# VH-VL binders against q0aze0: the designs that were tried, part 262

Target 1, 268 residues: q0aze0
Amino acid sequence: MKIILVNNRFKENTEKKAQEIAGQLSALNVEVIIDNGLDEPYAGTVDFIMVLGGDGTMLRAARRYGQRAIPVLGVNMGTVGFLSNIEINELAEYLPLILREEYSLEARMMLEVAVFQQQSLLTRVFCLNELLLRSNSPRMLSFALEISGQKLEPYRGDGLIVSTTTGSTAYSLSAGGPIADPQLDAFIVTPVASHIINKRPLVVSPEREISLHLLEEREAIIGIDGQIKMDFGAENRVLIKRAPHPLLMVNLKAKPFFTSIDRSLQRQ

## First folded at step 11 (VH-VL)

Design R17 (framework fv_inotuzumab)
Fold by ESMFold2-Fast, scan of step 11:
Structure R17 (fold): chain C 268 residues (1-268), chain A 123 residues (1-123), chain B 112 residues (1-112)
Amino acid sequence: as target 1 above (268 residues)
Amino acid sequence: EVQLVQSGAEVKKPGASVKVSCKASGYTFTDYSIHWVRQAPGQGLEWIGGINTYTGDTYYRRKFQGRVTMTADTSTSTVYMELSSLRSEDTAVYYCARDESYYDYLSGTFDYWGQGTLVTVSS
Amino acid sequence: DVQVTQSPSSLSASVGDRVTITCRSSQSLVYSEGNTYLSWYLHKPGKAPQLLIYDVSNRFSGVPDRFSGSGSGTDFTLTISSLQPEDFATYYCLQATHFPLTFGQGTKVEIK
C-alpha cells in the first residue's frame, strides 16, 4: 500500500505532522510519499492520498492527482473547510478504516482548461473550483463567450468565472453566483462586475464546451483555483470542458454541506 | 484604491511588548493574507510572518516563535502584529504587506505595502 | 533556510545606463506546476517597498517596461534597460517557494 501525504509549504507544524504520520504508517508497512509541492507529482502507482491542510491544499492535490481516480481524504489541521472530512485529532480513530478501505467515495466533477495562442496549445490544466478571467488593470475588459458553438453577445466588465458546483461557494459566490448542491454536475458561469446590468449567472450542462477570448487588447489574466496565474491577451483563447475523471473524495463521516454553508454565511 | 494604513511610531523599553496595526481598505479583506516585514537600521528586509485573513492561520519565522502573535479583525479589516520580550535588535521599521491568498494557499508576492511603523527599543 | 544572495551589493550608475542585478538561491525555487516564486522590490529610504516583478518575469501593474526579470531554477536577474532618476534605490529579491520566505541582502543603486 502506498499513500501520498500532501502538506502546506507554509506550515512547519504540518510538515512535522506529515513526517510523524509517515513514520507511523511505515511501521504498519505502508509506503509513504510526502508531497510538499517542491517536486513533480509522484508518477508511480498510489492507493490513497491524505491532504493535511485546508481547502487550498486540497485544490492543489486535486490538480496534481485528481485525474488518476485515487481516493483523496481531506484532513483538517485547524479551521474546518468545505473540502476536509475529518480533523487531525480523529485520524488515529479512522486510520484502520482507511487501511481496510472501509469508506465511501463522493465524485466531484473537475474542469479541463486548455489555453491556446492562436491554434497552438500552450497549456492544459485541471481544476476543482473555477477558472477566473479578470482584468489586471483598472480598465474594463471586452470579451466573447461561446457555449457549444453558440456565440453570446459580448461581455463588458471586470471578468468572468466558470465554476464547478464544488466551486459555487468560492469566487463565484463572491461575484453573485448561486450556491449549488455539490451532488449536481454543472458549469456555473458568473460575470464579474459586468457593465451590462442584464448579464446573469448561467447554469450550463457539464457536457457543453465553453470558450473565451478578448475582443480588445487588454491586460488580463486567467486564474485557476486562485493558485495558477497566466497572462491572457487578444491572441489567446481558453477552452473549458468537463475533465475526463472526477475527483474521488473520501467520506469517513457525514459532513452536511447545507448546514456548513449556512453557518459560514452567518459568521461571514 | 488599495490602501494599508499602519499605526504610529512606538518607543519601548527592553522586555516590553508592542502591538502594531495595519488597516486595509479598497479590496475584499479576506481575499488577501497580510504579512509583516521589518528593516533594522543599516540592514535589509526581513520576513517575520503572516496571517491568512480567510482561515485565521498564522505563519511565523522560527526566530520569532513564542514572541510574535498576529491577529485579524474582519469587522474592521485590520491586522495586528504583537511582538513581546523586546530587545534592542528589534528596533526597526515594521511593514505590513498584502499577499493574494485562496483558502490556505498563499501567492508569496507582496503587491501593496503599508507606510511602515518605526519601533524603537531603548533603555 | 534557503539562502538568497544578490550581486553586486552596491553599484554606481548614471541616468541612461543599463543596470543588471543578480539573485541566486541555495536551492531551486521551482514549485508545483512549474511555478517559481521569485519577486523583485524597489525600496527607498522613508518609503514603503514597491513590487516591480513577480513570478520571475511578470511586471506588476503600472511598472515601467524598462524593468524586466528573467532566470530559472537558482539564478535570477533584474534588468533596468535605461536608468531614470527615480530608479536610484535599493533592490531586493524575495523567494517564496521555501518556508521561511527569504529576501536577498539588497543591491544599492547609487548615482555615479
Scores: ipSAE 0.684, ipTM 0.859, lowest interface PAE 1.6, mean pLDDT 90

Design R18 (framework fv_inotuzumab)
Fold by ESMFold2-Fast, scan of step 11:
Structure R18 (fold): chain C 268 residues (1-268), chain A 123 residues (1-123), chain B 112 residues (1-112)
Amino acid sequence: as target 1 above (268 residues)
Amino acid sequence: EVQLVQSGAEVKKPGASVKVSCKASGYTFTDYAIHWVRQAPGQGLEWIGGISTYTGDTYYRRKFQGRVTMTADTSTSTVYMELSSLRSEDTAVYYCARDESYYDYLSGTFDYWGQGTLVTVSS
Amino acid sequence: DVQVTQSPSSLSASVGDRVTITCRSSQSLVYSEGNTYLSWYLHKPGKAPQLLIYDVSNRFSGVPDRFSGSGSGTDFTLTISSLQPEDFATYYCLQATHFPLTFGQGTKVEIK
C-alpha cells in the first residue's frame, strides 16, 4: 500500500506528526510519500491520501490529487473544519480500519476551470470550493455571464463567485450565497457587491457550462480556492464546468453538517 | 474600507508579559489570517507568526515558540498577540498584518497593516 | 532558515532616476502549481509597511506603474522606473514559500 501524507508547510507540529505517522506506517510495510506543497505533485500511483491539517490543506490536496479518484481522509490537527473527518488524537483508533479499507466514501464535485486568452487556452485547473472573479482596483467590474450559451443581463459590481456545494460555506457564504447540502451536486453563482438591485445567487445544474468575460478593460483577478490568483483582463475568458472526477472523501465517523454550520454561524 | 487598528504603546520590565490587540473592520473577520511582524530599533522586519481567524490555528517562528501566544476573538473581530518573558531585545514596533489569501491558507503576502504598537522593555 | 539577501543595503538617487533593488534567496522559492511567494514592501519611518508587489511581478491595488517586479527561482528584482519624492524609503522583500517567513534586510533609498 502506498499513502501520501499531505501537510501544512507553516505548521511545525503537522510536519513532526507526518514524520511520526510515516514511521508507524513504514513499520507496517506501507510506503509513505510526504507532500508539504513544495515539490511537484507525486506522479506515481498511490492507494490513499491522508491530509494532516485544516480546510486549506485539504483544498490543496484536492487540486493536486482530486482527479485521480483516490480516497482522501481529512485529519484535523486543531479546530475542526468542514472538510476533516477525524481528529489527530483519533487516528490511532481508526488506522486499522483505513489499512483494511473499512470505510465509506462521499463524493464531492469539483470545478474544472479553463482560462483562455482570446482563442488560446492559457491554463486548466481544478478546485473544490470556488472560482472568484473580482476587481483588483477601486473600480467596479462590468462583465458578462453565460450559462450553457444563454447570455444573462450584464453584471456590474465587485465580482462573482462560482462555487460547488462544498464551497457554499466558504467565500460564497460571506458574499451572501445560500448554504447548500453537500450531498447535492450544483453550481452556486453568487454576486460580490453587485450594484444592480436584485442580482441574486443562482443555483444551476452541474451539467451546465458557465463562462465569464469582462465587458470593459479593468484590473481584475480570478482566484481559485482562495489560494491561486491569475490576472484577468478583457482579452480573457474563463470557462467553468464539472470536473471529470469528484473528490472521494473518506467517511470513518458521522459528521453532522447542519448542526456544525448552525453553530459556526452563531459565532460569525 | 479595510482597517486594522492596534492598541497603544506599552512599557514593560524584563520578565513581564505584554498583550497587543489588533481590531479588524471593513471585511468579514474570519475570511483572512492575521500575522505579526516586528521591527527592533535600527533593525529590519522580522516575522513572528500568524493565526487563522477561521480555525484558530497558529504558526510561530521557532525562536518565539513557548513565549508567544496568538488568539482571535470573533465577537469583537480582534486578534491578540501575547509575548511573555520579555527581554530588552524585545523592544520593537509590533505590527499586525492581514494575509491577502482567503481563510486558513497562508500565502504570506500582507495586504493591509495595522499602524504599529511600540513595546519598550526596560528596567 | 532560507536566507534572503537584498542588494544594495542602501543607495542614493535623484528624482527621475531608475532604481533597481535585488533580492536573492538561498533556495528556490517556486511553490506547488508554479507559484512563487515573493513580495515587496515600502516602509517609511513612523508608518506601517505597505505592499507594492506580490507573487514576484503583480502590482498591488493602487500601486503606481513605475513599480515593477521580475525574477524567478532565487533571483528577484524590484524596479522603480522614474523615482518620485514619495519613493525615498526602505524597501523589503519577503519570501513566504519556506517556513519560517523571511524578510530581506532592507534597502534604503536616500536622496542624493
Scores: ipSAE 0.548, ipTM 0.806, lowest interface PAE 2.9, mean pLDDT 88

Design R19 (framework fv_inotuzumab)
Fold by ESMFold2-Fast, scan of step 11:
Structure R19 (fold): chain C 268 residues (1-268), chain A 123 residues (1-123), chain B 112 residues (1-112)
Amino acid sequence: as target 1 above (268 residues)
Amino acid sequence: EVQLVQSGAEVKKPGASVKVSCKASGYTFTDYAIHWVRQAPGQGLEWIGGINPYTGDTYYRRKFQGRVTMTADTSTSTVYMELSSLRSEDTAVYYCARDESYYDYLSGTFDYWGQGTLVTVSS
Amino acid sequence: DVQVTQSPSSLSASVGDRVTITCRSSQSLVYSEGNTYLSWYLHKPGKAPQLLIYDVSNRFSGVPDRFSGSGSGTDFTLTISSLQPEDFATYYCLQATHFPLTFGQGTKVEIK
């Protein structure tokens, strides 16, 4: 059995825990690959991915490995996020179930993002939460939004978010988007604060294709899960569609989404 | 508009503790990490650490481990940095700054800064 | 800790001059996620620092076009194409790829 252990580069105690867990797993004849983000993603065959950290670390794991149909477990280091399932001090209790493959999987849709420059594909990436198009200057953007060949009236404002349902509680929520059950597959299209045009968030079928391009030359940026940033100009176009494979999240104990989001909103 | 407003100047004796506040406005407080950076007179900028205000997770430079504590109060959108066992070398202007990355994924890029708080440690 | 060294430590310049400041890290700052976490800040005494450039070459919102960043791996440069009166300040680079985050020692740009 081969397990990838994904850890957080900012927490040295996470590195110590990763080494401790790797030693424990090695004693059980499990091969461990540690991914701290500094190297390229491990290219070999893997049976399981264990993420040691918060939601941001899970987003990195999903981007790197989410399209490979490998079970991914979020393990929190003392606090519970939306994408973690167990606490680090519970790992010993659940490890036998992991090794025997006795757990359930929850499929979470992902986005496929393709960025073009003058008809040529510049890059293709995947993400779990969202793509953000935003202005990189005090000046508002003017941009075109097309949904499955249907051209909407031009958007004017600070930007736009195209989110998965998993991403509905992330940046889309802060921009005024709806809270969505992550069991649903849908795109959520949320305008970033605009002072001229009041646009409503849209919830559309995950089978739709969403296209964005600037209508005038502006400094803009594309952000993916808050981590990958790319310059975006009038010569660029982005195409967003549902990724071929969902992220397979491991459930070892009940994950009460609605009570968790209700509690989170009280912390605002 | 994003603003970070810090508490006023402090004068402390060696061995005392100081607690500096940083009140955030103009954005969703729990979406962005807050870092603390200081500058001693005639010296450069030095990173102390940061906090995720949603989870309470902290990350400190080893030099300050055991002397620094960062906390967040979501009801007032305020982050605190407490530094204990103060020495004359801790005399500095202390800044809070927002990490430009949301969630708990830290880029370590500081897009908005507080105005600074002068902490003077003298006998 | 990853060491970050700026060059020069100080320079004198006139309005309209082209100014270049270099930043060198003891280890590669490439993070295998499309980013190199190197940013540049302008700092004046009595004022908060302000972000100029992030991810090596991206200008922060509202920062004038005269500021540009370049570099890769361990060697990075901040360029001011035509120095303005408000640009007399100390400039810092920051690496955030490796924990702990480390600033360069600073480069002071003074009036000739």
Scores: ipSAE 0.564, ipTM 0.814, lowest interface PAE 2.7, mean pLDDT 88

Design R2 (framework fv_inotuzumab)
Fold by ESMFold2-Fast, scan of step 11:
Structure R2 (fold): chain C 268 residues (1-268), chain A 123 residues (1-123), chain B 112 residues (1-112)
Amino acid sequence: as target 1 above (268 residues)
Amino acid sequence: EVQLVQSGAEVKKPGASVKVSCKASGYTFTDYAIHWVRQAPGQGLEWIGGINTYTGDTYYRRKFQGRVTMTADTSTSTVYMELSSLRSEDTAVYYCARDETYYDYLSGTFDYWGQGTLVTVSS
Amino acid sequence: DVQVTQSPSSLSASVGDRVTITCRSSQSLVYSEGNTYLSWYLHKPGKAPQLLIYDVSNRFSGVPDRFSGSGSGTDFTLTISSLQPEDFATYYCLQATHFPLTFGQGTKVEIK
């Protein structure tokens, strides 16, 4: 059995914990690869991915490995988050179940984001939460939104978010989008500080294709899961659709999504 | 307007502790981590550590581990850095700076800075 | 710890000059998905540091277009295409790919 341990580069004790866990797993004849993000994603066959960190670390793991149909377990290191299933101090208790493959899997849809310069594909990335188009200056954007070939009236404002249901509690929520059950497959399209009063969030079929381009040259950025940023100009177009494979998240214990989000909203 | 406003200058004796504050305004406090950077007289910039205001995670450079404590008060949008067992070598201007976060992800870019707090350690 | 070295430590220049400052890291700063966490700051005595460039080549909002960044892996450059009077300052690079975060020692740009 081969397991990838994904950890956060900024937390020194997380790296030490990853090494400690790797040693424990090696003693049980499990081959371990540690991924702190510095190297290219491990290209070989792997049976399981264990993410040691918060939601940001899980999102990185999903971008790197989510299209490979490998079970991914989020292990919380004491941070606030929605994507972890167990706490680090529970790992020893659940490790026998992991090694015997005695767990359930929850499929989470992902986005496929393709960025073009005119007709040429520049890059293609996958993500779990969202794509954000935003202004990188005090000037608002003017941009076109097209959904499955249907051209909407131009948008004016600070930007737009195209989110999965998993991403409904991230940037989309902050911008006024709905809270969605992550078991549903849908895109949520949420305007950011729109100048037009009645531009509402849209919930659309995951079979839709969404395209965006600027109508005027502006300093703009597209952001992927808050971690990858790409310059976006009037010569660029982005196409968003459902990724070929969902992320397979490991469930070792019940995780109460609705009570967790309710509690988070009360705290804020 | 994004602002980080720090507490005033401090004069301390060796062995004492100092607690410097950094009050944030003009943005959503929990969307940014706050880092602390110092500059001793005639020296360059030195990163001390930071705190993720949403998760509460702290990150300390090893040489300050055990002497530095960073805390965040969300109700007042204020971050504190306390440095104990002060030595003459700790005399410096201390800056807070914000760093965009996405949960436990840190951008590692210090886009806005506080005005600085001079801490003088002398007998 | 990853060490960051700037070159030169100081230079003399005149208004209108093209100035280049280099930053070299002891290890690659490339992270997941090609992200490279290298930023540049301007610092004047009695003032707080100011962000100029982030993620190697992206100019921060409000920063004049005479400032540009380039580089990859371990070697990075800040360029000022036509030095202005307000640009006489000390410049620092910061790497944030590896823990702990590390500044270069600084490059002082002085009047010739």
Scores: ipSAE 0.749, ipTM 0.883, lowest interface PAE 1.2, mean pLDDT 90

Design R20 (framework fv_inotuzumab)
Fold by ESMFold2-Fast, scan of step 11:
Structure R20 (fold): chain C 268 residues (1-268), chain A 123 residues (1-123), chain B 112 residues (1-112)
Amino acid sequence: as target 1 above (268 residues)
Amino acid sequence: EVQLVQSGAEVKKPGASVKVSCKASGYTFTDYAIHWVRQAPGQGLEWIGGINTYTGDSYYRRKFQGRVTMTADTSTSTVYMELSSLRSEDTAVYYCARDESYYDYLSGTFDYWGQGTLVTVSS
Amino acid sequence: DVQVTQSPSSLSASVGDRVTITCRSSQSLVYSEGNTYLSWYLHKPGKAPQLLIYDVSNRFSGVPDRFSGSGSGTDFTLTISSLQPEDFATYYCLQATHFPLTFGQGTKVEIK
């Protein structure tokens, strides 16, 4: 059996814990690859991915490995998150179940984002939460949105978010988007500080293709899951569609999404 | 507009503690981590540590471990840095700076800075 | 700790000059998906530092076009294509790929 341990680059204690867990797994004849983000993704076959950290570390793991149809388990290292399933102090209890493959899987849709300069593909990335188009200056953007070839009236404002249902509680929520059941597949399209008062969030089929481009040259950027940033100009176009494979999240313990989000919202 | 406003200059004796505040305004407080950077006279910039305002996690450079504590008060949008067991070599201007965060991810880019707080440690 | 070394430590220049400052790290700064967490800051006495360039080559909002960043791996460059009076300052690079975050020692750009 081969397992990838994905850990956080900013916490020394996550590196130490990854080494401890790797030692324990090695003693059980499990081969361990540690991914701290510094190397390219492990290219070989892997049976399981264990993410040691919070939701941000899970998002990195999802972009890196989510399209390989490999079970991914979130192990929380501190405060409870939305994408972790068990706590680090519970790992020893659940490890026999992991090694015997006694768990269920929850599928979460992902975005496929393709960025073009005219007709040339610049990059293609996958993400679990969202793409954010935003202005990088005090000037608002003017941009075009197409949904499956349907050209909407121009948008004017600070930007736009195209989110998965998993991402509905991230940037989309802050911009006024709806909270979506993550078990549903859908795109959520949420405008950011739109100058046009009747531009509302849209919930659209995951089978649709979404296209964005600037109508005026502006300083703009595209953000992917809050972690990857790319310059975006009038020569660029982005195409967003449902990724070929969902992220397969390991469920070892019941995770109450609605009670968790309810508690989170009471804190604001 | 985004602003980080720090508390005023401090003069301390060796062995004392100092607590510097950094009050944020003009943005969603928990979407950004706050880091602390100092500059001693005639020296370069030195990163001390930071705090993720969403998770509450703190990250300290090892040489300050055990004598620095960073805390965040979300109700007042204020971050505090307390440095104890002060020595003359701790004399420096201390800056807070914001760093875009996304859950436990930190961008590591300091886009807006406080005005600085001079801490003088002298006998 | 990952060491970050800037060169030169200081230079003298005139308004209109092209200025080049280099930053070298003891380890590669490349992270997941090609992300490279290297930024450049301008610092003047009595004022807070200001962000110029982030993620190697991206200008921060409001930063003039004369500032550009380039590089990869361990070698990075900040270029000022036509130095202006307000550009006489000390410049710092910061690596944020490896914990702890580490600044270069600074490069002072002086009139002469």
Scores: ipSAE 0.709, ipTM 0.868, lowest interface PAE 1.3, mean pLDDT 90

Design R21 (framework fv_inotuzumab)
Fold by ESMFold2-Fast, scan of step 11:
Structure R21 (fold): chain C 268 residues (1-268), chain A 123 residues (1-123), chain B 112 residues (1-112)
Amino acid sequence: as target 1 above (268 residues)
Amino acid sequence: EVQLVQSGAEVKKPGASVKVSCKASGYTFTDYAIHWVRQAPGQGLEWIGGINTYTGDTYYRRKFQGRVTMTADTSTSTVYMELSSLRSEDTAVYYCARDESYYDYLSGTFDYWGQGTLVTVSS
Amino acid sequence: DVQVTQSPSSLSASVGDRVTITCRSSQSLLYSEGNTYLSWYLHKPGKAPQLLIYDVSNRFSGVPDRFSGSGSGTDFTLTISSLQPEDFATYYCLQATHFPLTFGQGTKVEIK
């Protein structure tokens, strides 16, 4: 069995814990690869991915490995998270179940984001939560949204979010988008501070293709899962569609989505 | 508009503790972590640590571990930094600065800063 | 800890001069998705530091076009194309790829 341990090097204690876990797994004849984010993703075959961290670390693991149809388990190192399933102090209890493959999998849709400059592809990225287009200056954006070739009336405002259902509780929620059951496959399109009164969040089929471009030269950025940022100008275009494969999330214990989000909303 | 407003200057004796506040306004408090950075006389900027206002996670530079405590009060949009067992070497201007966060992810970019709080440690 | 070294530690310049400041890290600042967490700050005595450049080359909102950032891996540069009176200050780079976050020692830009 080969397991990738994904940790965030920014939090020093996660690297030390990853080394400790790797030693324990090696004693059980499990091969371990540690992915601290500084090297290329491990290219070989693996049986399981264990993410040591919070939701941000899980999002990074999803971008690196989510298209490979490998089970991914979130192991929480902190106090808040929606994408983790067990706590670090529970790992010893659940490890035998992991090694015997005694768990269920939940499929979560992902986005495929392609960014172009003129007619040239600049980058292609996968993500679990969302793409955010936003102004990088005090000036409002003017931009075009196309859904499967259908051109909507121009948007004027601070930006737009194109989200998965998993991402419905992230930036989209903050911008006034709906909370969606992550078991549903859909794009959620949420305007950010629109100056046009009736621009509402849209919920559209995941089979749709979404295209965005600026109608005026402005300082704008696109953000992917809050972690990747790219300059976005009038010469750029972004195309968003459903990723070929969903992320396969490991479910070892009950962590009901609606109860978790209800607790989170109580704290706001 | 975005503002970070810090508490006023403090004069302390060696061995005492000091607690500096940083009150945020003009944005969603939990979308940004708050870091603390100091500058001792004649020295450069030194990162002390930070607090993720959404998760409650704290990050301390090792040399301050055990002497520094950072806390956040979401109801008042205020972050506190308490430094104990003060030494004369702790005399510095202390700044808070915000850092865009996304769950446990931190951008590591300090886009807006508080005005600074002078802490003087002398006998 | 990843060490960050700026050069020069100080320089003298006149209004209108082109100024370049370099920042070198002891390890690569490139992170897994092509992100490089390197930012530049301007600091004047008695005032709070202010962000100039983030993610190597992106100007922060309201920062004049005369400021630009470049670099990759371990070597980074801040350039001021035509120094203005308000630019006489100390400049700091910050790396945030590796824990703990580390500032360079600073570069003081003084009037000639």
Scores: ipSAE 0.683, ipTM 0.867, lowest interface PAE 1.7, mean pLDDT 90

Design R22 (framework fv_inotuzumab)
Fold by ESMFold2-Fast, scan of step 11:
Structure R22 (fold): chain C 268 residues (1-268), chain A 123 residues (1-123), chain B 112 residues (1-112)
Amino acid sequence: as target 1 above (268 residues)
Amino acid sequence: EVQLVQSGAEVKKPGASVKVSCKASGYTFTDYAIHWVRQAPGQGLEWIGGINTYTGDTYYRRKFQGRVTMTADTSTSTVYMELSSLRSEDTAVYYCARDESYYDYLSGTFDYWGQGTLVTVSS
Amino acid sequence: DVQVTQSPSSLSASVGDRVTITCRSSQSLVYSESNTYLSWYLHKPGKAPQLLIYDVSNRFSGVPDRFSGSGSGTDFTLTISSLQPEDFATYYCLQATHFPLTFGQGTKVEIK
């Protein structure tokens, strides 16, 4: 068995914990690769990915490895998030189940984001939560949204979010989008501070293609899962599709999504 | 308008402790970590540490571990930095600065800064 | 721990001059394929530092287009295409890829 341990770059104690866990796994004849984000993603065959951190660390793991159909387990190191399944102090209890492959998998859709300059592909990125188009200045954007060849009336405002159902509780929620059951596959399209009356969030089939481009030259940014930022100008366009493979999240114990989000909204 | 407002200047004797505050306004407090950076007279900027206001995680440069404590009060949108066992070389202007976070992710970019707090350590 | 070295430590320039400041790290600052956590700050005595450039080459909102950043891996540059009176200041780079976060020692841009 070969396992990748993905850790957070800013947690000093995470490096020590990753080495500890790697030692324990090696003693059980498990080969361990540590991914601290500094090297290229491990290119070899891997049986399991263990993410040591919070939701942000899981999003990085999903971007790097989510398209490989490898089981990914979120192990929380502190504050419980939506994407972790067990706490670090529970790992010893669950490790035998992991090694015996006694767990269920939950599939979470991902986005494929392709950014073009004219007809040339600049980059192709996968993400678990969302793409955010936003103004990088106090000026409003004017932009075009096209869904599967259907051209909508122009948007005017601060931006737009195209989210998975997993991302419904992230930036989309802050912008007024709906809370979606992450077991559903759908795109959620949420306007950011729209100046056009009745531009509402849309819930559309994950089989659709979504394209965006600016109608006026403005300072704008495309953001991917809150972690990658790219300049976006009138010469650019972005194409968003369902990624070829979902992220396969390991489920070792029941995590009640709706009671968790309800408590989060009551407090925040 | 985004603002970080720090507490006033402090004069301390060697061996004492100092607690500096940084009050945030104009944004969602828990969407940004707050870091502390100091500048001693004639020296450059030095990162001390930071606190993730969403997770509560703290990050301290090792030379300050055991002497520095950072806390966040979400009810008042205020971050505190307490530095103990003060020496003359701790005389510096101390700045707080915000760092966009996304759960446990930190951007590592300090986009807005407090005005600075002069801490003087003298006998 | 990664070290960050700025050069030069100081320079003298006139209004209208092109100014170039470099920042070198002891290790690559590339993280997770797409992220390089290097930013540039302007600092004047009696004022708070202010962000100029983040993620190597992105200008912060409101920063004049005479400021630009470039570089990759371990070698980074801040350029001011035409120096203005308000640009006489000390400039710092910050690396945030590796813990602990480290600033360069600063470059003071003085009037000639």
Scores: ipSAE 0.736, ipTM 0.879, lowest interface PAE 1.2, mean pLDDT 90

